VHH binders against Phenylalanine--tRNA ligase, chloroplastic/mitochondrial. Designs and how they scored, part 17

Target 1, 376 residues: Phenylalanine--tRNA ligase, chloroplastic/mitochondrial, of Arabidopsis thaliana (Mouse-ear cress) (q94k73)
Amino acid sequence: AVDIGGVAIARNDVVREDDPTNNVPDSIFSKLGMQLHRRDKHPIGILKNAIYDYFDSNYSNKFEKFEDLSPIVTTKQNFDDVLVPADHVSRSLNDTYYVDSQTVLRCHTSAHQAELLRKGHSRFLVTGDVYRRDSIDSTHYPVFHQMEGFCVFSPEDWNGSGKDSTLYAAEDLKKCLEGLARHLFGSVEMRWVDTYFPFTNPSFELEIYFKEDWLEVLGCGVTEQVILKQSGLENNVAWAFGLGLERLAMVLFDIPDIRFFWSSDERFTSQFGKGELGVKFKPYSKYPPCYKDISFWISDLFTENNFCEVVRGIAGDLVEEVKLIDQFTNKKKGLTSHCYRIVFRSMERSLTDEEVNDLQSKVRDEVQKKLNVELR
Key: E = the ipSAE of ESMFold2; O = the ipSAE of OpenDDE; V2 = 0.75 times the mean of E and O plus 0.25 times the DockQ between their complexes.

## First folded at step 4 (VHH)

Design g42 (framework vhh_7n9e_1; at its last look DockQ between E and O 0.49; V2 from the best seeds 0.49)
Fold by ESMFold2-Fast, scan of step 4:
Structure g42 (fold): chain B 376 residues (1-376), chain A 121 residues (1-121)
Amino acid sequence: as target 1 above (376 residues)
Amino acid sequence: DVQLVESGGGLVQAGGSLRLSCAASGFTFSSYAMYWGRQAPGKGREWVSGISGSGGSTAYASSVKGRFTISRDNAKNTLYLQMNNLKPEDTALYYCARGYSEGWETYFDYWGQGTQVTVSS
């Protein structure tokens, strides 16, 4: 059992062999309740605390903080309430961890937005772990952390401002987030980029000029009116923003691989003991990689995400990268072959040839069994 | 199966105009945000413009804002890019893309093969 928000969640509530929709492996269940964002001496928790400090200092503690909401949500919360189309790829079992046909591990913290608005909350920050079936490389991991901010305005707030409600909210949003970026990165050049998100209009990305390159810090916008209407806030306007904590923490702390956030190695964890943003990760011993290639004829069951799930299920954090290195179509047979390079490397020790060969053998067997591919 | 097919490219003089089209099939067109991107010779891909599924929201790269207009006709499953006041720097292969958002991150899952736009000085 794992404690999430004061509720005990048993393995069989999440990993269900009897449910045909369930695709949650034990490795993902093991990540539930770890609460990295609530650890004051972990880089994710340090960054979350720094952002909370900004809002507390500049907005008089007016933002309510939700950092212990359950990541087990309904498909309505995760998709419908944030305007994800019915035929959207993210609803696929290839992209999302399903507990059952109506229950998922949340893909984003926006899954709680409508619920909090219906409960009468109007200014809040939501932080937590989110789950996606994803590729394997230095910046992608199936569990990561997001923070979302939300702020509702009433007519009294923009009446007399000389601005319509949308312009008022957009300008307030930009001022707020420019301050946040200065708080985290110091005196940096900034720019706003127009973009599109289905749940905001207008939509923006904030970029900063950092270490001689433009870095995207966050997405934001003025909330779509249909979302507010569904929560009884038809006469209001609101802004929202969201950011990925790992992405920012890797840049701020100079952490080169997302797997480090899940490390219990003292050489990593001891570097963050002061709980401060000023720390730069100091690399310790770098162990040699082992490259293993696998080629197969793909089937209709094959997706790269499903292949990465097989690799993760066998190797865990011993796999550093999975990369498509070649694609070949036999026009006469109408078959397509993919060749992937699997990079095995531990952050903590050297891997033996015997260990890597055993892992690769298991990968070869499991991809044939689960994805109906034919090895080449 | 999803297909995106661009058309309308060609050679045009600086200061001229072109209208690009992207014919979409194999999915519910109105349920997806659509995007135009471009790739100039020897350069990486850059985003140009985006439009929501309903057509109610649009976004533009700073380099084209005020000169380009994105639009869509959901009844015809067609995306458009009206390009005015074209500059030699606009010379590129223009492609449409189907986009989706998962939270505050935008992803693209399908691209067309592109249509070439060449702007002479």
Scores: ipSAE 0.478, ipTM 0.733, lowest interface PAE 1.5, mean pLDDT 90
Fold by ESMFold2, look of step 5:
Parts: sequence; structure tokens; C-alpha cells
Structure g42 (fold): chain B 376 residues (1-376), chain A 121 residues (1-121)
Amino acid sequence: as target 1 above (376 residues)
Amino acid sequence: DVQLVESGGGLVQAGGSLRLSCAASGFTFSSYAMYWGRQAPGKGREWVSGISGSGGSTAYASSVKGRFTISRDNAKNTLYLQMNNLKPEDTALYYCARGYSEGWETYFDYWGQGTQVTVSS
């Protein structure tokens, strides 16, 4: 059992072999409770604490911090409460880990906004692990960590400012987040990019200029008024932001592959013992990759995410990348063939040919079995 | 069977105008943010403009802001891009895209085949 927020969670609460809608594998369950953000000597925890320091300094410790909320949430919390459309792709079994038909592993920390507002919280940060079915490469992993910020204003806050409530909130938001970006990155060029999120209007992304390109740091916006009305705050305005901790930590610590965050190798973990920003990860030996191709005629059960789940279930963190390298459609027979290249590379050691061949053989067997594809 | 079909491209002189259209089908159009992108010869795809599902929020790349206007007609399932004061650097294949958000990240999952815009000096 895993204890999150004082609640014991057993494997069978999450991996429901008796429920056909359950798509949470053991490899994902094994990540629950690891809570990298709560480890003060881990890059994710160090970054979280640095962000907390900014808010403590600039908001007199008025932002409540929630870092131990359960990642098991309802579909209402994860989708409806944040205005995700009913036909949105994220609601599919292809994109989201379902515990049952009404319960998911949260895809974002925004799943807790309505809950916390109804409990009377008005200024808060939420940090936690989030889960998404995804592809495999050095920057994509099915579990990562987000931090969410939320700030409610009352009419007394903007009255006398000469601004309407939305403008007041948007300006406060941008000032706050520019300060945060300076706190984390120092003197960098910044720009605001207009965008769309279902739960904010207007919506923005903050980018910084880094290594001769623009890096997206966070998304944010003025909270949709319907969300506030539904939480009993119809005379208020609020802003919200969210950021991915791994993405920022990879930049701040020079970590080249997201898999490192999950490593127990002392050559990684020992480098962060001071518990503070400013450390640059020093790579140790890079081990050779092994490339293996697999081709098959796809089925109606096939999706790339389903394929990546099979590969991940067998090879774990020994798989570095899964890439589609060829696609062919036989229009006469109505058949489509995909060829994928799987890059096997351990972060800790060289893999033998025998080990890689065994992994590939298991992948070939399992993809036929689970996805009903026909190997070429 | 999501389908996005662009039209309205062509050859124009610098300083001229064009209006692009994108006909959408196979999904609830008003539920999705829509975007225009472009690809100049030998270059990667470039984001140009975006609009929320309701049409209440718009966003523009700095290179086109003030010259291009994105709009949508949800009753006709059609996205538009009004392009004014065109410059030779605007020459590209223009395509519309359907966007979606997962949390605080924006993704694009469907693209049209595009319509060519060529701006002569």
C-alpha cells in the first residue's frame, strides 16, 4: 500500500484487473507515492522549494501550499471542473489513465482548483505528480510533476485602480510571473504569447530566450468566470498558472533525459546534496544505444500510445525512444503498415546484444497479443 | 473523420490582401481552439495565429500582428484569416490546425493540406 495525504492506497485500488475500463499498468502504479517534488535533495524538490521561496518573499507567505493531494481524482475534477469539452481527446482511454469509468490519475494539478475553492482557499500553490499516456523520448515520460498557482481577488482589490477586474488580474499575473522567471533564470529576455486554455480567458504562455531559442516556461490566464460562479465566487476575479517541473529542471540543472529524474543511481542522486539551485548535472559515461526495428500491419486496437505502453511495460527505462520511421498503406487491401525504431539505452550500463534481443522478442510477442497486429 | 480544408490562397503583390478560409468537419468545431500555421520553402512549420473555441480570445505571432486578423463562424464551421499589407516574407503554404489543451500545454492534432500564398516583390 502507498500512503498519500494520510490515505492508504493499495495496488488493487488503482490496478483493477477486474475492471475492463482500467488501463493503469503496474509500471505506472509503481510511481505513485514516489513524490519527487517532496524530496529536498532532488532537482524536482529543489525547484519546488525555490518557487516557494519566491512566493514567500513576494506575497508574505500568503500562498497556501498543497503538495500531498492524491493523484486519484474523478473525471469531474479532472475534466468538467476545468471546462474540458465532452468530446475532448484527453478524455479517451488512449490519452488518460483510468482507474474506472469515473476515476482517473490526474492529468494536471488543475484538477484540484474547484475542490480547494469550495473549501475556502483563495491563494494557493498545488504541486504534484501528473499522469498522461504519451510517446517515448528523452523529454516525454508518462509521469511528471506540475505546480499550479491560483489567486482570487475581491472588488476591494481592484476598486480605485482605474482598471476593470479582468485587466487588473491579468496585469497582476504577468507581474508575478515575470518576477518568478527572473527568480529562477536570472536576467533573460521574456515574451508573452497569447494562447487558449479552456479554464482561462484571456490565456497566455510565458517564454524566455535561452540557448538561441524561445523556451516555453508556463501557461496562465484569468480564470473563466463560470468556474468562479460555480464555486460561489461570482463577484470575484482570479488568475491561475501552471508549469511543468521536469521541463524547467532539465534546463536549470542541464539534465539531458527525463528518465534521470527517476534514477536511484548514486552518480545522479549524489550531485544534488546541497539542496539548492545552481548545480549543473555532470554527465557520467554515455552508453551505446541499440536500435531495433519492428514492422507490422496495424489493427483497430492499435494506437501509438498503446504501442508505447507495451514497450514501456517490457523495457521500462531501458527504452530511450520509440519513433515511427516508415508507413505504408495498401489501398487495394485496406491495410496500413507501420515501422517503428526502438532505441534501447541504459543510463547506468552497457546492454548486451542478448539482453536487447530478449527485450525485442518480448515486445514482438506482446504487441501481437495485446494489439492484434500482424508482424512483417 | 476530422477534415480541414483551406482555400483562398493565390499570388498577390506586396502590400496586397488575401482572405483565407478553412472549412472544418467531423468534430464539434466550437469546442476547439483553431490555429493558422505556415511553412515557407525549405523551412519548418511556423505558428501564425490562434483563436479560442468561442472566438473570444485571439493570439498572433509578432511577425503578423496588426496585419492579420483571425476569426471564426461557428454556425458555418469555418475559420478565417484576413491577411493585409502582405510582404514577400509571408510567402508560404498556409494551413489550419485544430488545437487542444491538456492542462497548461497546447497541442495540435489535425492539420489541413494547406493553401499556397505567394507574395511578389
Scores: ipSAE 0.427, ipTM 0.671, lowest interface PAE 1.6, mean pLDDT 89
Fold by OpenDDE, look of step 5:
Structure g42 (fold): chain B 376 residues (1-376), chain A 121 residues (1-121)
Amino acid sequence: as target 1 above (376 residues)
Amino acid sequence: DVQLVESGGGLVQAGGSLRLSCAASGFTFSSYAMYWGRQAPGKGREWVSGISGSGGSTAYASSVKGRFTISRDNAKNTLYLQMNNLKPEDTALYYCARGYSEGWETYFDYWGQGTQVTVSS
């Protein structure tokens, strides 16, 4: 059992083998209690705290902070309340971890916006671990951390400003987030990129010029009025933003692989301290990779995410990357073949050939069993 | 298979108008936000406009706001871009794209081949 916000969550509450809708593996369940964002000496926690400091200093502690909300949410919270269409692909078992047909592991911190608004919260930051079924590489992990910011304005706020409510909110948003960027990265060149999110209009992305490249820092926008109306705030306007903590932390701390965030190796963990934003990670060892290819005829059960789940379930954090390197279709048979390269690399030790061969063998067996593919 | 096919591009004089179309197939069109992008010679691809699955929400780049109108007909699986008061700087290859959003991340997983728009001075 794990404890989140004073609530005990048992394995059987999340991993339900008797429910065909359930697709949460034990490896994912084991991550629920880690709460990296609440660790003061962890890069994710350090970054979170730095952001908190910015808001506390610039907004006189007006923003409430939620960092221990349960990651188990309803499909309504995760999808409907953020205006995801009913038939959207993100709702599929391929993309989202389902506890049951009505309950999921949150795939974004935005899942909490509507509820918090309905409860009367008008300014808040939500930070937490989110879950997505995804590919395997140095920047993708099935569990990562997001922060959501939300700010509601009333007519008295923009009245007299000479601006309409949307413009007022947008300008406040941009000012806030530009300040945040400077707080985190120092004096940097910034630019705003117009974009579209289903729950904001207008929508923006903030980019900074950092280390000779443009980096996307966050997405944001003025909240769709329908969302506010649903929360009883029809006369209000609001802005919201969301950012990925790992993405920023990798840049700020020079962490080259997202897997490091989950490492318990003292060589990693000892490099960081409370309040030490921007300390650069020092590599301690780079162990050689092992490459293994696997080819198979794909089945109806096959998706790349499903395949990655199989690989991750077997090899855990010993897998650095899974990449499609070849594909072809046999027109006569109506079958498609995929070839994937699996890169095995430990962050902590050298892998033996025997160990890698064993893992590969297990992957080969499990992929046939779980996905009904035919190995070539 | 997901397919996006743009049409309606051409040569037009400054101040003129064009209407682009994008025919979509291979997916539930109404379930996805759709986007227009463009790429001018020597420049990167830039976002032009977006529209929600239902068509109830639209967005535009600042450079085209007030001149371009995005719309869609879900019954016909077609996306449109009405371009008015065209300028030479609007010259580009225009792309239709399917949007895939996960929270604050938007992905464009499918693009059309593009249709060329050339605006002469």
Scores: ipSAE 0.559, ipTM 0.824, lowest interface PAE 0.9, mean pLDDT 94
ESMFold2 (binder alone), look of step 5: mean pLDDT 86; pTM 0.856

Design g43 (framework vhh_7n9e_1; at its last look DockQ between E and O 0.39; V2 from the best seeds 0.45)
Fold by ESMFold2, look of step 5:
Structure g43 (fold): chain B 376 residues (1-376), chain A 120 residues (1-120)
Amino acid sequence: as target 1 above (376 residues)
Amino acid sequence: DVQLVESGGGLVQAGGSLRLSCAASGFTFSDYAMYWGRQAPGKGREWVSGISSSGGRTAYASSVKGRFTISRDNAKNTLYLQMNNLKPEDTALYYCAARYSEGWETYDYWGQGTQVTVSS
């Protein structure tokens, strides 16, 4: 059981092996409640606090902060309330962790927007762990952290400005976020890139020129009016932004692999004891990888995400990468074969051949059992 | 199964025009933003132009502003790129993409592309 917001969440609230609509494994449940964003001496928590400092200093502490909302949300909250299309890939069991047909582990912090608006909040930051089924490599992990900001304006805010409400909100948003980017990254060249999100129009991405490349910092935009109308705010306009904390922290702290954020190794954690930005991670060792290939004829149950979930369930953070390296179709039999390379590498020590062989053996057994593949 | 099929590429002289089309199927076209990208030989992909799901909002890379026009016909599930005043540096494989979002992250599904070659 874990405690989020003063509410205990038991394993059986989230993991239900006997329910075909549940796809949450124990490995994901074990991350629930770790809440890296609430650790003041962890890169994720340090980044969150730096963002809080910006808003406190520039907005007289008027942005309410929510960092302990439950990641267990309804499909309505996660998808419908933020205008995700009905056929969007994120609604599939392949992409999203479902507790049951109406309940998911949130894929983004925007799942809380409608609830907070209905409760009367108008200026707020939401920070939390988010969950997505994904591939395995140095920048992809099935749980990570987002921060979202939201700001509602009333007619008196833009009346007399000479601007319509959408323009007023967009200009306020850009001023706010340029200030945030300067606060986090210093004096950098910035550019705004037009884009699309279902819950904002217009939508933008902010990019900065940093370390001789353009870096995406955040997505943002003017909130879709239908979202505001659904919360009784039909005469208002609002802006919202969202950012991934790991992506920014990897750049700000020079952390090369997303798995480090989950490490309890003192060689990692001790480097951030000041609780401040400006520290660069100093690698202590890069341990050798062990490569193992697995080939099989795929089944109707097979997806790459399902395979990665099996590998992750067995090897945890000892797996660095899972990559398709070959495929072959036997057209006479109507069968397709895939070959995957699994890269085993510990962040903390060298792995022995025996350890890797044991992990690979378990992977071979489990993919046959769970995915009905035929090994080659 | 998302399908994006580009057409309309070919060989054109500098200063000429081409109109690219992208036929879309396997998703509700009118609910998705779309964009064009391009890839010259030996280079990475470059974003060229994007259009909102309704068609009311467009954006362009600085290298093509004023020369290219993106549009869409939601009744025909088709995306277009009108390319005017073409330059040799516009030579590339042009592909369309359907943009979808998981929260504040965007992901794109791409077509196979249509070759545009601009001769001097």
Scores: ipSAE 0.380, ipTM 0.637, lowest interface PAE 1.7, mean pLDDT 89
Fold by OpenDDE, look of step 5:
Formats: C-alpha cells, structure tokens, sequence
Structure g43 (fold): chain B 376 residues (1-376), chain A 120 residues (1-120)
C-alpha cells in the first residue's frame, strides 16, 4: 500500500487482474508512492520549489498549492471536464492506464481543475505525477510530473482597466509566465507562439532561447468559458498553464536521460541539494549499449504502446530505446511485419550478453503471449 | 499513413478572398482537432487558426481574426479556411495540421502546404 495525501492505496485498488478494463501493471503501481516532486533534494522537487518561490514572492502567497492529490481520478475528471471528445483516441486503453471503466490514472494535472474550481479555489498550483502509456526513449517515461497553474478573475479585476476580460487575463498570464521563465532560466530571450488547446482560447506556448536553441517551456491560455460556466463561474475569466517538470529539469540540470530521475544511485542523487536550482549533472561512467532486433507479424492486439509495455514490463529501466526500424506488408497474406530495435543500456552497470539475451528471450515470449504476434 | 492534402491556394489581389481545403485520410478525422499554419518567406511557421474535433470551438491568431474563418466537415474528412480581405502580409505557404492532444502536450501531423500569394 502507498499513502498519498493521507489516503492509503492498496495494490488491489489499482491493479485489478480480474477486471478486463484494467491495464495497470505492477511496475506502474510501484511508482505511485515515490512522489519525486516532493523531494527537496531531487531535481524535480528542486524545480517545483523554485516555481513555488516565484509565485510566493510575486503573488504574496495567494496561490494555493496542491501536491498530494491522488493520481486516481474519474474519466470525467481526466477527459470530459477538459473537453476531450467522448470518442477521442486518448481515451483508449492504448494511451491511458485504466483502473476500471470509470477510473484512470491521471494523464495530466488538468484533471483536477474542475474539481478545485467547484470547491471554490480560484488561484492554485497543482503538481503531481501523471501517467501515460508511451514509447521508450530518453525523453519518454510512463510516469512523469506536471504542474498546473490556474488563476480566476472577477469583473472587478478588469473593470476600469480599459481591457476586455480575455485580454486582461491573457496579459496577466503572459506577465506571470515571463517572470517565471526569468526566475528559472535567468535573462533569456522569450517569444510567444499562438497555438491551440482544447480547453483554452486563446492558447499560447512560451519559448525561450536557451543554449543556442528555442525551447518550449510551457503551454497556456485563457480558459474556455464553458469550463468556467460548468464550475459556476460564468461571470469570471481565467488563465491556465501547464508544464512538464522533467522536460525543464533535463535542460536546467543537463540530465540526458529521463530514467535518471528514477535512479537511486548515489552517484546521481548526491549531486543535488535543496534549493540548488541549475546545478549541472556530472556524468559518471557510461556503459555500453546492447542492441537486439525483434521482428514479427502484427496482430489486432498490437500497438506500439502495447509492445513498449511488454518490453518495459520485462526489462524495466534497462531499456533505453525501442525503435521501429523496418516495416513491410505482405499483400497476399494481408499481414504487416514490424522490426524493432531494442537498445539495452543500464545507467548503473554494464550488462552482460547473457543477461541481455535472457531479457530478449523473455520479450520474445511475452510479446507472443500478450499481443498474439507471430515472430519472424 | 496519415495524409493531409491542402488545396485552394493561388494568386489573389489585396482585398480578395480564397478558400483553402484540406483533405484528410489515414486517421479518424473526427477525433482530431485541426488547424492551419502558415510560413512566409524568411519567417518561421506560425499558427493561424484551430478548430475542435466536433467543430464547436474555433480559435484564430490575432493577425487574422475577423478575416479568416475555419470550418470542417467531418463527414467529408475535410478542413476549410475561408480567407477574406487578404493582405500582402498573408502571403505564405499554408499548412493543414491534425493535432493529437494530451493535456498541454500536442502531437501534430502536417500536410505539404498550398501557396497563397497576395499582391499589392
């Protein structure tokens, strides 16, 4: 059992083998209690705290902070409340971890916006671990951390400003986030990019020029009025933003692989301290990779995410990357073949050929068993 | 494979109108938000307009607001952009994009683009 926010979550509450709608593996369940964002000496926690400091200093502690909300949420919270269409692919078992047909592991921190608004919170930051079924590479992990910011305004706030409510909110948003960017990265060139999100209008991305490249820092926008109306705030306007903590931390701390965030190796963990934003990671021994290819005829059960789940389930953090390297279709048979390269690399030790061969063998067996593919 | 094919571009005089179309295939069109982007010579790609999967919500860049209208026909797997009161600064290669969104993270599929040239 894990404890989150004073609530005990048992394995059987999340991993339900008898429920066909459940697709949460033990490997994912094991991550629920880690709460990296709440560790002061961890890069994710350091970054979170730095962001908190900015808001505390610039907004006189007006933003409430939620960092221990349960990651188990309803499909309504995770999808409907953020205006995801009912038939959207993101709702599929391929993309989302389902506890049951009505309950999921949150795939974004926006899942908490509606509830917090209905409870009367008007300014808040939500930080937490989110869960997505995804590919395997140096920037993708099935568990990562997001921060959500939300700010509600009332007519008295923009009345007299000479601005309409949307413009008022947008300008406040931009000012806030430009300040945040400077707080985190220092004096950097910034630009705003117009974009589209389902739950904001207008929508923006903030980019900074950092290390000779433009980096997307976050997405944001003025909240769709329908969302506010649904929360009893029809006369209000609001802005929201979302950022990925790992993405920013990788840049700020020069961490080359997202797997490091989950490492318990002292060579990694000892490099960071409370409040030490921007300390650069010092690489230690880089161990050689092992490459293994696997080819199979795909089945109706096959998706790349499903395949990655199988691989991760077997090899855990020993897998650095899974990449499609070849594909062809036999028209006569009506079958499609995929060839994937699996890169095995440990961050902690050298892998032996025997170990890698064993892992590959298990992957080959499991992929046939779970996905009903035919190996070539 | 996802395919997006833009059409309707061309040469038009300032103040004129064009209607762009984007034919989509290889994915469930109705599940995706769609939007238009453009790239002018010497400039980066910029967002122009977006529309929700159902078509119920639309958004526009400030530079085109009031002049351009985005719409879609899910039955025909087609995205449209009505461009009115065109200006020379609207000259660009216009792209159609399908967006897969998970919260604040987005994944886009782009077409090859259609050229729009507005003469003064």
Amino acid sequence: as target 1 above (376 residues)
Amino acid sequence: DVQLVESGGGLVQAGGSLRLSCAASGFTFSDYAMYWGRQAPGKGREWVSGISSSGGRTAYASSVKGRFTISRDNAKNTLYLQMNNLKPEDTALYYCAARYSEGWETYDYWGQGTQVTVSS
Scores: ipSAE 0.557, ipTM 0.824, lowest interface PAE 0.8, mean pLDDT 94
Fold by ESMFold2-Fast, scan of step 4:
Structure g43 (fold): chain B 376 residues (1-376), chain A 120 residues (1-120)
Amino acid sequence: as target 1 above (376 residues)
Amino acid sequence: DVQLVESGGGLVQAGGSLRLSCAASGFTFSDYAMYWGRQAPGKGREWVSGISSSGGRTAYASSVKGRFTISRDNAKNTLYLQMNNLKPEDTALYYCAARYSEGWETYDYWGQGTQVTVSS
């Protein structure tokens, strides 16, 4: 059992082999309760602490912190309460880990918004692990960490400001987040990009010019009024933002692969012992990659995410990348063929030909059985 | 899966008009914000216009504001771009995009584009 949000969670509460909807493997269960964001000498925890320091210093400890809320949430919390459309791809078993038909591993920290507002919280930061069935490459991993901020305003806050409530909230939001970006990255050029999130209007992305490229730091916006009305706040306005901690930590610490965050290797962990920003990751021995290609005729039920799930289930963190390298359609047969390159590489040691061949053999067998594809 | 098919491009003289269409399939069109972008030869991609899922909000790049009008017909799953007073500098491949989010991360589905050529 693992302690998550003050509740003991047993394997059989999450890996439900008796439930037809359940798609949570043991490898994902093993990540629950790891609390990387709560470790003061881990890059994710260091970054979380630095952001909390910004809010504590600039907002006089007015923001409540929630960093131990359960990642096991209802589909209502994860989708309906944040206005995710009924046919949205994220609701699919191909994209989300389902414990059962009404219970998921949260895809985002916004899943807790309505609950916290209902409990009377009006200014808060939520930080935690989030889960998605996703591609495999240097920046994608099925578990990563998000932080969300939320701030509610009353009519007294914007009355007399000469601004309508939405403009007041949007300007306050931009000022707050520009300060955060300067706190983390120093003096950098910034720009605001209009975008779309179903739970905010207007919606923005903050980008910074960093190392000769525009980097997206966070998404944000003024909260959709229907969300506030459902929480009894119909006469209020609010802003919200969210950011991915791994994405920012990789840039801030020069970490080249997202798998490093899950490493217990002392060569990695010892580099962050001071618990401070400003550390640049120093690469240690780089081990050789092993490339294996697999080609098959896809089925109507095939998705790249389901293929990556098979690969992750077999190889764990020994797979560095899965890339589609060729695709063609045989018009006479009405069949489409995909060819993927799987890159096997450990961060900690050299892999033997024997173990890579064993992993590839298991991938070949499992992909046929689970995804109903025909190998070429 | 998402498919976006642009049409309505062609050759037109400066000062002329064209109406572009984007036929959407594979998703509930009325739930997605839609965009038009363009890429001229030798230039980077340029955002042209955007429209909210309901059609209640529109936005335009300064280079096209007042000349182009974005609209949508949710019953027909079609996005439109009415282009008036076309200039030679409007010559580009025009493509539509559907934007969605998974939490705070945004993603775009892009069409293949339709070529617009404006002669002097």
Scores: ipSAE 0.438, ipTM 0.736, lowest interface PAE 1.4, mean pLDDT 90
ESMFold2 (binder alone), look of step 5: mean pLDDT 87; pTM 0.880

Design g44 (framework vhh_7n9e_1)
Fold by ESMFold2-Fast, scan of step 4:
Structure g44 (fold): chain B 376 residues (1-376), chain A 122 residues (1-122)
Amino acid sequence: as target 1 above (376 residues)
Amino acid sequence: DVQLVESGGGLVQAGGSLRLSCAASGFTFSSYAMYWGRQAPGKGREWVSGISGSGDRTAYASSVKGRFTISRDNAKNTLYLQMNNLKPEDTALYYCAKETYSEGWETYFDYWGQGTQVTVSS
């Protein structure tokens, strides 16, 4: 059993073999309750604390913090309450972990917005683990951590400003988040990029110019009025933002691979023992990669995310990258072949040829069984 | 295989209009939201507009709102962008994109075409 939000959750509550919708493997269950964001000497916890320091110092400790909300939420919370369309691909079993047809592992901390607003909270930060079925590379992992902020304004806040409510909220949001970016990255060039999120309008991404490239820091926007109206806030406006903690921590701490955040190796963990920003990760070893290619004719059950689930389920954190290297279509028969390169590399030791061959053999067997593909 | 083919770009004077088209194939067009993005030389790619699979919801970047109109014809598997009152700042290579995954604060788009060049003279 794991403790999630003060509730003991057993394996059979989440990994439901008796439910046809359930797609949560034991490897994902093992990540529940780990609370990396609440560890003061872990990079994710250190970054979360630094962001909280910004809000405490610049907003007089007015933001409530929610760090232990359950990542097990309803589909209503995760999709409907944040205006994700009924036909949206993110609702697919290929992209989201379902406990049952009405219960998911949250894809974003926005899943808690409506609940917190209904409870009377108007200014808050939510931090926690989020879950997405995803590709395998140095920056993608099926579990990562997000922080979300939300701030509600009343007519008295903008009536004296000479601005309409939406412009008032958007400008306040941009000033707040530019300050946050300066707090974390120092004096960097910034730009705002217009974008789309179902639950905000207008919607923006903040980019910073860092190490000679434009990096996305966070998404944000002015909250869709429908969300506020459903909570009795039809005369108010609000802003919201969300950011991925791993993405920022990798840049701030020079961590080259997202798998490091889940490492218990003391050569990694000891580097963060003081619990402070300004630490730059120092590699302790460089182990060689092992490359293995696999080719197969895809089926209707095949998606790259489902393939990556098979690979990660077998190899765990011993797989560094899965890359599509070739694609061929036989138009007459309507058959398509994919060739993937799997890069095996441990962060902690050298892998033997025997070990890699055994992993590859298991991948070859399992992909045929679960995804109905034919090896070639 | 997903294929997106953009067309309709060209050279136009400031204040003029252009209509871009994107011919889609290789997927069930009506089941996916579609987007227009653009990239000017030396700039990052920016999102311009989006439309839901059914076509009943649309969204626009603040820089183009009121000037551009996104639409789709699901029977023809075609996405459109009507661009009015064009400005020199609209000069860019325009791409259409199929949504692959979008929820929370992350949006994933696939751009398969070469894009269509729009040049607006002062």
Scores: ipSAE 0.102, ipTM 0.494, lowest interface PAE 3.1, mean pLDDT 87

